# VHH binders against a8x493r558to705: the designs that were tried, part 27

Target 1, 148 residues: a8x493r558to705
Amino acid sequence: QWLENALDMTNCRLLRVAGESKKNFVNDSPFLLINEASVYMLARHIDMDVQDILTRFRSNIVVRGLPPFIEDTAKRLSIENLEFEVVDKCTRCEMICVDPMTGEKDPSLLLALRDYRNKQKMTFGIYIRQSNFEPGQFVEAGSAVRFF
Below, E stands for the ipSAE of ESMFold2; O stands for the ipSAE of OpenDDE; V2 stands for 0.75 times the mean of E and O plus 0.25 times the DockQ between their complexes.

## First folded at step 26 (VHH; framework vhh_vobarilizumab_d1)

Design rh6 (at its last look DockQ between E and O 0.15; V2 from the best seeds 0.00; counts 0 for: pae O 2.6 > 2, placed apart)
Fold by ESMFold2, look of step 26:
Structure rh6 (fold): chain B 148 residues (1-148), chain A 119 residues (1-119)
Amino acid sequence: as target 1 above (148 residues)
Amino acid sequence: EVQLVESGGGLVQPGGSLRLSCAASGFYFDRNAMAWYRQAPGKGRELVAGIRSKGSTYYADSVKGRFTISRDNAKNTLYLQMNSLRPEDTAVYYCARWYYDSSPKLDYWGQGTLVTVSS
């Protein structure tokens, strides 16, 4: 109860999802979730559009309505009635220096993340995997999201 | 709260011009790529033009050479100058943040502004 209350952030919404809206997210490869507020925190220090940053981070799922970097502490989350567990944080490397649309190289995003993390692991975003499976369920953009 | 307010639509004759505006608030406009989309009756939304915060632009083939997208980061405003309008340009026009897809699945949308091109 207390853990759920401590992590319960209201008004969080699913902003973007890759693939089919009726996909149940169950597979051997977890999905990458990124918090838009965390993107803005990095964007403060670099000259990139938010959309460029999201593309370089290869996000599957983007959420809004949370404080920046709160996802670093999350253990579980729900999207509507679907339950997910956080599998790991996503460690970032030099691949995010390359614009996947143009091939142009710009290290500023990697350097900003390095500076923000200040000698900690260079993580950004979290991997999630569905923990409760029911046939016929789906997620879509605009779905309510709750972190624990 | 994110808010996008489109204006400047109306009824024009073929060959005419309109200038659309979009007032943005509730997010860092100068950190976001922006786009105009349109939706004709009975059709899905389609990308018309996009512009990065630094000014790089994209245009759908159907509007190249006729439409010009621009932005004023100091005023948090996105513009679309539409010249040589054709009946097939008739649609509700929406501004949105641009994630480089031609038909985005979700983001903040306003009410849109109706453009009618008819004799």
Scores: ipSAE 0.385, ipTM 0.752, lowest interface PAE 2.3, mean pLDDT 80
Fold by OpenDDE, look of step 26:
Structure rh6 (fold): chain B 148 residues (1-148), chain A 119 residues (1-119)
Amino acid sequence: as target 1 above (148 residues)
Amino acid sequence: EVQLVESGGGLVQPGGSLRLSCAASGFYFDRNAMAWYRQAPGKGRELVAGIRSKGSTYYADSVKGRFTISRDNAKNTLYLQMNSLRPEDTAVYYCARWYYDSSPKLDYWGQGTLVTVSS
């Protein structure tokens, strides 16, 4: 099903980092990671642009190349030589109804997420924290990502 | 039912211009990114240009500066203005709903419209 639209999701890579620049996560608060494949599944369900959904989810990191919703059970991950632990799932609220750029409100995404999660806990994305220390190391788009 | 219907193709001389249109129906056009693809004889289908719901655009290197993708959400129509056409632009051009930044992550295609650039 999703495989038809995920032909290039064979290699898990860092798709983007907030600001589209090299990023160091040392001594920072947890970051929000979004799986592009998961967004795609939701996008198809609600018939919305993936980029709009990503914007509304306000992710710090987006990864490509993973099956959808693998992040829901992930405990750890690595981006190149940086190691991360999953801190929590991101509980979503009315904030995702607001376009952060325009301030426009649309309840469609929240309602869709509710339905997609079958009225379970409305989570999407995971909070991650760097668990190792590598001074002077940065991650960027194209970096290899591994989930554990 | 999702439908995409391309039009505007035809025969044009090198250096000429064409404007393609794609009439969309059966989905929330204004909420979806759209794209133009093309397939030349004996070659694979390639991304030509894409446009997000909010208007940001992408162009293949081969068409940058010559082609312009645009949309009219009120008319549920996607456009491709093609200027300075070259023989290598000859192909069947397809309209598609676009979810990712690159091929092949597309849900639906039209039947295509033929563009032939020849002297």
Scores: ipSAE 0.063, ipTM 0.508, lowest interface PAE 2.6, mean pLDDT 85
ESMFold2 (binder alone), look of step 26: mean pLDDT 82; pTM 0.829

